# Designs tried in a protein design chat: VH-VL binders against o27280. Part 212

Target 1, 266 residues: o27280
Amino acid sequence: MDSMNVPEVLEIKRIVEESESVKTFIFSWDFRREVRPGQFVMVWDFRDEKPMSVSLIDPVRSEIGISIRRVGEFTDRVHGLSEGDLLGIRGPYGRGFELMGRDILLVGGGIGMAPLAALADEATARGMRVDALVAARTADELLFLDRLEAAGVNISTCTDDGSCGFKGFAHERLLTLEENHDMAAVCGPEPMMFQVMRILDERDVPAQLSLERYMKCAVGICGQCCLDDTGFRVCAEGPVFWSQELSRVREFGRYRRDPAGRRVPW
Below, E stands for the ipSAE of ESMFold2; O stands for the ipSAE of OpenDDE; V2 stands for 0.75 times the mean of E and O plus 0.25 times the DockQ between their complexes.

## First folded at step 10 (VH-VL)

Design G58 (framework fv_bamlanivimab; at its last look DockQ between E and O 0.84; V2 from the best seeds 0.00; counts 0 for: pae E 2.5 > 2)
Fold by ESMFold2-Fast, scan of step 10:
Structure G58 (fold): chain C 266 residues (1-266), chain A 119 residues (1-119), chain B 107 residues (1-107)
Amino acid sequence: as target 1 above (266 residues)
Amino acid sequence: QVQLVQSGAEVKKPGSSVKVSCKASGGTFRSYAISWVRQAPGQGLEWMGRIIPRFGKANYAQKFQGRVTITADKSTSTAYMELSSLRSEDTAVYYCARDDQYEGHFDPWGQGTAVTVSS
Amino acid sequence: DIQMTQSPSSLSASVGDRVTITCRASQSISSYLSWYQQKPGKAPKLLIYAASSLQSGVPSRFSGSGSGTDFTLTITSLQPEDFATYYCQQSYDTPRTFGQGTKVEIK
């Protein structure tokens, strides 16, 4: 009916190969439907539908990009597609990031750099000073470094194995960086985000953190939308949350829930 | 900044093949494509194909399909362009260039490799 | 394939002149257009990308404009080192294609 969300079938214009496991798919987009960094879309391959963060927002060219990591059957099929092939896209959905101040810090782990890359573009276009801490297990899994460098972002890297930059985890690297930021945006594995949040809280830096695990709830698909004890709903209030809100959530960074609702440690 | 260094000049007989190398240095842990562009004496620039060295994905211009093979050694960030069944019309300077995946502009360029096809 | 046509094929100019070179695509390429300068015996040098973005280290007298099918490279005050051949290139689709070149010669 009139109020139903329906996917628009769009042609893949370009594919950027970010790593062996990550590709960015670029589509023409009508920006009468605005898209903000931190929002997501539902990607439909005509069999299954999955939520994906928007990683490129270009109103001048009328294009969006969606970065997808190969993790299972759906993403394996999508990675097999070529330029000219079709995908269904609906959205955008969710609350995006809010920029404030003049000096910002981005902390991203793995595919969590995808929504932060879009945010970096917007922040640098506004003349903000952007520092990015990009974390991954190995150098080959660091994402968007060329794009961030081209945008004028000051980049620090860390890898678990020490193959690029600091050897160690994001929160360990953050402890060695200067504390002078008006806000931070964080996206990556929840254990990483939890440790980063605690450090930023001690430094009185307000942070926004992106929780992507319950995105299906935002589009009316039945799932787990509430965070432990707080009543926060990712589908209504997220995926981006302020650190002050997340500090009250016992579940955040400590455990997740499986489809049956059982607590599963990270 | 990445620098591209190509192999030296080649003189080949008609019907043979030539393999030109292009080694990237100064840039690590990055995803970019390497395009191959040739220029015959007194003529313009002609794109032959591209590869993303880290992933081995190659695309070719139809004119060269079946004669050109572009490969990469992922561990050394070295791309190769092999052109077979050489003719006198293949006499040209062959360039490799870093091809930005988002914008598609070429920078930097290799210094060029002169390939002369003569009996 | 997308055809790129430059105009003029050659032009004569004096130091200090304003020079404009145009490039037309056979179909819309949005702003996926780059300009290169080539001197005899040398590899091409990137001047402009994304139709209007000046490459780092390139003098500010060079500028690019346009979108869709029509693009222009402008040199506001021609210098002796600017006598060269200029090429446009589209990166909207594969194969990547170049214009035929515009030779800027001393008048």
Scores: ipSAE 0.653, ipTM 0.835, lowest interface PAE 2.0, mean pLDDT 87
Fold by OpenDDE, look of step 11:
Structure G58 (fold): chain C 266 residues (1-266), chain A 119 residues (1-119), chain B 107 residues (1-107)
Amino acid sequence: as target 1 above (266 residues)
Amino acid sequence: QVQLVQSGAEVKKPGSSVKVSCKASGGTFRSYAISWVRQAPGQGLEWMGRIIPRFGKANYAQKFQGRVTITADKSTSTAYMELSSLRSEDTAVYYCARDDQYEGHFDPWGQGTAVTVSS
Amino acid sequence: DIQMTQSPSSLSASVGDRVTITCRASQSISSYLSWYQQKPGKAPKLLIYAASSLQSGVPSRFSGSGSGTDFTLTITSLQPEDFATYYCQQSYDTPRTFGQGTKVEIK
């Protein structure tokens, strides 16, 4: 196996508490190995391995951040770790976001904001105007608002329960926002992304969307993350796809496959 | 813009406790931490601890461990610092400040609360 | 704990002077260093964060430089309102620690 695919054991330098269920783990990174927003890494806790989006890219400090939501046994273990503890990291993998134009719209839901936060930093550093629609179930689950604000991002929020910002879903809030963006980047629950994509298509706004699928090898070999009909591998051809590409993916917004390969509806 | 407004000056006896409040206005705590920093007369700045009000998670400097309690009430956007077993050396101005979890700088600051411990 | 040492403890300067204050960390803190200005009876005010980033609203005559263990705050042309005490603060590790301060006085 290529040395690039061997996990590098890294020390957790810092832990940022993003929410009750989300932590960002910060690591030293050798930027001879380039990483882009939208790409992911495989995180290994010496027992199991899971793909995680990069949420912070800091070439000045030679650091990256990986945001992890507590959702199961693996992430429970990781969330139990402290600064100074070790994790294995290999990657980055996949196709990241491509920035275009002057004005960019970010639409994120829940942990989907992780790659978008990194993208926001890059976009603002390039002098782009960035609008971000940040969605969550509740106010306490909204992520990266402080980072986005500090970066100069114009933020709109929406929550399912109305505890912060617009009461409703991201696509509903999007209908109330201006349509003057050169491109959009979207990441979150697939039903959300599906609706958002439709609106953006109607507005003729080029859109990139980051998909989440069960991923094992991350190198396009095992096929577990293959999308039906197209054969797209989320780990290789994605996870970031253009809306035109996703329009060819029958399962998008409808179902995914679990580790056993069974169809699981959204 | 978020502003931090602290409670008024306190005069306490040795052995007693003091509880200082820090109310955030013009916004919410979000994911920021609130740090407490004190400054004795004519001296420098000393970090005491911090809390992430959103989660109620607090961390303390070892020097104050067991003697300081930092809490927060999200409903009122108020953080509290309680210092017990007060000594004359605890005479100082106590500040709350918003603490960025990524950068770790303090901004904004409260106006400060003077605490005088005297017999 | 990370110890922060400022130099000098005090200095006298005139309006228009170039002022330089240094801060040394007992260990590498990367660029996790902030500078504050404090006037008598007032709370500290953030000037510089991330070693060299100028806080919004702070005059451009203020600048920060350095990384690792050695940092510098520079005032290119001292103004009357700049006479104050300045503190460095590391945010690399907890507990957060400050330099002992540098008092800039009128010559």
Scores: ipSAE 0.661, ipTM 0.872, lowest interface PAE 1.0, mean pLDDT 94
Fold by ESMFold2, look of step 11:
Structure G58 (fold): chain C 266 residues (1-266), chain A 119 residues (1-119), chain B 107 residues (1-107)
Amino acid sequence: as target 1 above (266 residues)
Amino acid sequence: QVQLVQSGAEVKKPGSSVKVSCKASGGTFRSYAISWVRQAPGQGLEWMGRIIPRFGKANYAQKFQGRVTITADKSTSTAYMELSSLRSEDTAVYYCARDDQYEGHFDPWGQGTAVTVSS
Amino acid sequence: DIQMTQSPSSLSASVGDRVTITCRASQSISSYLSWYQQKPGKAPKLLIYAASSLQSGVPSRFSGSGSGTDFTLTITSLQPEDFATYYCQQSYDTPRTFGQGTKVEIK
């Protein structure tokens, strides 16, 4: 059945409180529509619709988890919901992460850890050694640490204020980590991802990075998620790109576009 | 490797209240919930309620609604369960346990706090 | 509330026996089912979570199976240290509920 472009109204089965500002909403899911780490869904609250990260993929229980950070009026309304309430979900959309080798580095900032948590589950299930660098402004905003630890992930943390782990930015901590990975997966604030990508490129580590852009259709028709220079549509050719693909994109890490198409600084 | 350490045994009179503490060590309060479960002598296990100590969000079994209050102090990594209007049938061992938000299993458990209600 | 019914309430078995304990939920709980072992005077100990996942440090002679409403805990070769009471617990819905317990005695 091809219903991925029409929101399916689903009941919230369980809510996990990940941080003061982040909740994971768990739904039943028919896995005839496969979901891969790095893909996204559009969440509809019957007024507005926003792209959200899939952070839990459980085909055995037929469940998915969608992690949502409270940042504005749409996400405020969704955070006010309870178990048993309804949301519309369409998707999944986009290109997910590809795993290679036996040793993977995850670098996540803030809510960017959500798709990486799903990837970590798959990587550990395949017997890979997984190192994760988890970044946030402060310790209370570090996400998924317990879940990653339970999965056998080796965790390094950094916080802007030094309240947990390394005091500083993710790329600064990365410079002090071992250079023994077969690949990396990166998701977080775009300026962070740009700096991390430069280091990984210098080390010749194949890297995949997950980008965020404004989305309306989520299927590549409207063009609202396009990258300069290439015409790549984040919702169709991404959101996960190889570092090689992003090396051709001059806007990456330098500016973004608002819903009206205006360049704004990061 | 979180460990839960509870306050010591108590003897109470009917009509009074008891407040049991549960301190986490070997980690911080992350996204864990803390559940409270009691066991009367020779009886099974009964869930009372839970809290997510980091965020102060609690819920309760209907049987105990109005008599139980579960709170937490994030700064000391300590959860509390207070049971009021005690009766002799409240005599039990009271356990706290880490409650996984995803799976809902209990691990680890505190050592238990024996509460005896007698006149 | 979801009622959890264990069978049997007690059993006697010899060292080396295969022991099975069943747990029935009053409605489907998917695989949100855990098993605990409790020895006299001690806190319960988690054996199995998610119906069939063995907790770290638990001997492999313990196994869990089932989904929906019917669940089984199996001890393949009973050892003297397995004398205890066993409880199932659902975490599908609030309130969380336990079975009544199954006391396993060494014959």
Scores: ipSAE 0.561, ipTM 0.799, lowest interface PAE 2.5, mean pLDDT 88
ESMFold2 (binder alone), look of step 11: mean pLDDT 92; pTM 0.947

Design G59 (framework fv_bamlanivimab)
Fold by ESMFold2-Fast, scan of step 10:
Structure G59 (fold): chain C 266 residues (1-266), chain A 119 residues (1-119), chain B 107 residues (1-107)
Amino acid sequence: as target 1 above (266 residues)
Amino acid sequence: QVQLVQSGAEVKKPGSSVKVSCKASGGTFRSYAISWVRQAPGQGLEWMGRIIPRFGKANYAQKFQGRVTITADKSTSTAYMELSSLRSEDTAVYYCARDDQYEGFFDPWGQGTAVTVSS
Amino acid sequence: DIQMTQSPSSLSASVGDRVTITCRASQSISSYLSWYQQKPGKAPKLLIYAASSLQSGVPSRFSGSGSGTDFTLTITSLQPEDFATYYCQQSYDTPRTFGQGTKVEIK
């Protein structure tokens, strides 16, 4: 019944430990507020509010999942919570992924696999063939492998240190994969996404990429979400963009902006 | 893929304690929860509690709260269930099982450990 | 605690029979229900999870249905190896709770 701009206090129903640094928090959700893979919600711990991508969408059970990496004070506090504890959730916000064709490629790096895991569930439920390239620094940081396997996804892995699968970066592994795809969805560190986008563009595979770096502007509270050449606001027009849109952004994959608007190399 | 192997049968006196082990092999030990379920002779299945090895915190059924302690040793991929103040009605086969964190089903199961409490 | 009630407590059947076992939860558990088979002296074996999802390696003659409070396990053509005790289990809340079991015996 509440609008998407009013936080609803929800009970943590289950917690899944994805890795040493990542947990998925599962909540009951009223699907009159529809949520799509690639969208995010604002998570409120009654002290601070942060945007988090939705990683599980289950309308049959009326549940959503939100995967959170421990990277600072807010996420440390949230990781300290237990089943039965409460969090404020509002949303969803942003553009989600669009599915097209029969064969889809997912390329995820680290926590970027979170929105892609939700997309994989929807794609497999629609009868699509799903190939996932899951990338991380080490084997212990690969996410959602058990969930993807259970869903019938064809999985390739790569780790920077070679501890699991291909030794190297996502774009290097992608060059060794030859299967044709009708579309791709990509989420992870921006330098990885830039390199992957270049390869997919050369292969004429339409790609959607999720830019999570400016999601703090989800409620339009600052102008720091503008992209360089186009002036697009990530929170208003993203976080998901087609590769054709991002190819026109001179900043993408090269620079980022800090909260003060200063240009910082990746 | 994951296999669970439990320690051998135990015969204990009333008032003593028993500690049963459950060693996981295959897959990542930390990727799932471990539940303990017991079955008295000729009776049904009774859930005792669970632990998520990565987090180290255990949850217990109210009936066993204060008598059961579930722990995990990440270095040996082994979960333990210790039950204290044993009574004759604690005579049962004790199972560990992988507790799927998303669905909550139990698979695989350990082979079971028979614990007999006799006076 | 959520109470799980199975019916019948036991049944007698012949090879080739259709067997139906029912499980009722004391409150709605959505589809968080699993079915297990247990043979004498053995650990339980998962047959079905999420009320209707067949576990890998389980014969297709087993099927599950239901949602909310009422659930059914069906064996369409009973085989000799299917004479066992069957348990339902809810995972909607803690503590996890099981039905009392249904023993499927040879007639």
Scores: ipSAE 0.362, ipTM 0.706, lowest interface PAE 3.5, mean pLDDT 86

Design G6 (framework fv_bamlanivimab)
Fold by ESMFold2-Fast, scan of step 10:
Structure G6 (fold): chain C 266 residues (1-266), chain A 119 residues (1-119), chain B 107 residues (1-107)
Amino acid sequence: as target 1 above (266 residues)
Amino acid sequence: QVQLVQSGAEVKKPGSSVKVSCKASGGTFRSYAISWVRQAPGQGLEWMGRIIPRFGKANYAQKFQGRVTITADKSTSTAYMELSSLRSEDTAVYYCARDDQYEGYFDPWGQGTAVTVSS
Amino acid sequence: DIQMTQSPSSLSASVGDRVTITCRASQSISSYLSWYQQKPGKAPKLLIYAASSLQSGVPSRFSGSGSGTDFTLTITSLQPEDFATYYCQQSYDTPETFGQGTKVEIK
């Protein structure tokens, strides 16, 4: 009935190598089925299915891009694929980012820059001023810098080891930036997002944060994706949440749930 | 502004090899790909290959398979193109250029390195 | 390999003329086409990317159009500094390939 819930077999048109561990897979897309930055799709390699954020949305070329980090068996198999190979895609799913005001701050850590790169394109197309703080462990793990630069984004970088830009964590770099923004969007490791959210809350900057967690199913009936106190399901009510919503959630920044529903410390 | 500066002109004998360098300044060297394009006297442009410096991955045009090696040294922000088993028809100006991975355009370009193979 | 063919191979024009150069791909390349200008003894300079996007710093008299297999570069009101060789380039598939070039000469 709902064409979003049936996997469509798509050909990999192009592969962009973002880093040693990250590739972006580009597919033709029929934009009669809307896709917004912050939404995700389920990627099926004909054996396993995993949620992946949409990192490129190009209605002029009728293309979407999906950025995948090599972290396990599924992603290792997908990284072994070539242009012309097939993957199943269903979606999009989830709540996308909302844009408000004249200027936006993006704060991305590692693969968390993927949905923010798509958001940067949309914000730029609307004529917004875009500042991006791109964080990673090392310079080799910074993502999408060329794409952000080409879009006219003002870029700040930080690396844990000091190999590029500010030496330190995203929240430490943010503390040295005194500029105010109409809104912010944040995506990356949950501990990073928690620290960034606290700073933005103190500055009265409304922020949207994108959470990715363990998922068994993307159709909104997945108890393992629930946030503790509020009952929010990442696949149904997320993955994008306002900072005010997350500040009420006891588990945010403290623990997560595995597929069995057990609490796991960060 | 990103700038690419190449090594100086070379005169080589047939059967030898040449290694051309391309030093990047401005921007983040690790954040973009570098392509190599050559141009024989009075002829058009011919793509040889590309490297993504962040992890050293290189791709080559089939015509140069087995003769060309493209490498990058992240510590010096320098890409290299080595062409072996030189023939007189390899006489050309060799360019490096920043390669946009999404659009595939080349900008900026290095100034070019003239390689002459004399027999 | 995708073959790129430009037309004409050369043309003569006067300052103030409207110049049109065409580029044809041997198969569909969507909008993955760039145009370059090259002056004698110099490296090529990017003018247009994504078939129709003007590169920053390039004069507005340059424009590109087309999609699929047929593409056009237009120079409105040709200036003295525009006498050069122009190349199209596809980035849809590896290897990246260039047209043979179009030389724009003084009439």
Scores: ipSAE 0.006, ipTM 0.534, lowest interface PAE 11.6, mean pLDDT 85

Design G60 (framework fv_bamlanivimab)
Fold by ESMFold2-Fast, scan of step 10:
Structure G60 (fold): chain C 266 residues (1-266), chain A 119 residues (1-119), chain B 107 residues (1-107)
Amino acid sequence: as target 1 above (266 residues)
Amino acid sequence: QVQLVQSGAEVKKPGSSVKVSCKASGGTFRSYAISWVRQAPGQGLEWMGRIIPRFGKANYAQKFQGRVTITADKSTSTAYMELSSLRSEDTAVYYCARDDQYEGYFDPWGQGTAVTVSS
Amino acid sequence: DIQMTQSPSSLSASVGDRVTITCRASQSISSYLSWYQQKPGKAPKLLIYAASSLQSGVPSRFSGSGSGTDFTLTITSLQPEDFATYYCQQDYDTPRTFGQGTKVEIK
């Protein structure tokens, strides 16, 4: 039977403190269940189940990591856990990133760096040249810089307030970078991803963008992860989409949906 | 890459406190942990505790719980280790080191601060 | 606490010798083991992390192996600058613990 649909109760082996609001939880993993960067798992605290992107994939140690930002009741409870405590994990689910070419660009904002950190590990292990543009509101919210540097990634940073690197937004920093890339992978707030996508399209760089819209059900039965205009469902078709696919979605980068399903501007 | 520079040697009387500083420089701001490790003359290495300067959370080895306080001032990129109720057995070189949270190694290290508890 | 035991505590060797130092953990630590070199009056220097990964800038004559509870540091052709004390360290659990050290002395 498909072992990916059965939750496994796993012990938290390590907790890495990424920032005041972000932690990475590391678990032993049986790699007979293959995991690719860009995929997500369902995390179960024995009360609620939520989707979380895989941020570390380490087959040598037989471990995976998931990075969680503290934003509500579920994540507050999970952040209160310690090494040795138990969580239920099922998956992986969704479409992962595809690596192509030799030179790639990663553009991440905030917690969006989590799936890109796993991708950076795979790309560098394959001998690819990796450039990363890491964006956040402040220096304290820049994530995975030390891990990216250890992997041999060429890092550029930007912060809205100028506390680290370029002062400004990711797309403004990208305009000052004149590097050739065979592909790009982008993850972060949708308005940032939309602006970045437009620049990459102008430069004829194929881009993959990860849409981590709220998802309750990995099988898509609930319909909660639906894109406007196209009928794409993030949990069924995504979360990773090519820029060509997203260019025809009027909703992308312009408005989001609240819990009631109403359109709200970003 | 981060470089760590520590404060100078100290001579202290028994029962007093010492506060050693460790200033980080030379890289873009990054999330890292700083560990404190001491070494008595002719002895091995002993981990005391760590702090993540980014948000000020500290953890201590049980042996030092209640006597050691590790703090950080993010605006000056400086971590501090304060050890109270000093005894002659606390005579040691105290090192700060960048603590890699994923791999668990210490690199780089500060140059060390000699603390002598005398008289 | 996880106890780290090194053997030998000291050894005498000549330039060009192959040196092996072992480190044993009191419980499984997977591959969360690092090796350090320390010279008198100096801070320790990272040589190996993740049991077998060579730190950048460290000569290729240094290598690490092992997993679980038993680990080895090997120096394949000892050089004059290699006479030092070597420490293993685990980061599987808190507190981090070090071996007692192995002093490599000139014969």
Scores: ipSAE 0.366, ipTM 0.717, lowest interface PAE 4.7, mean pLDDT 86

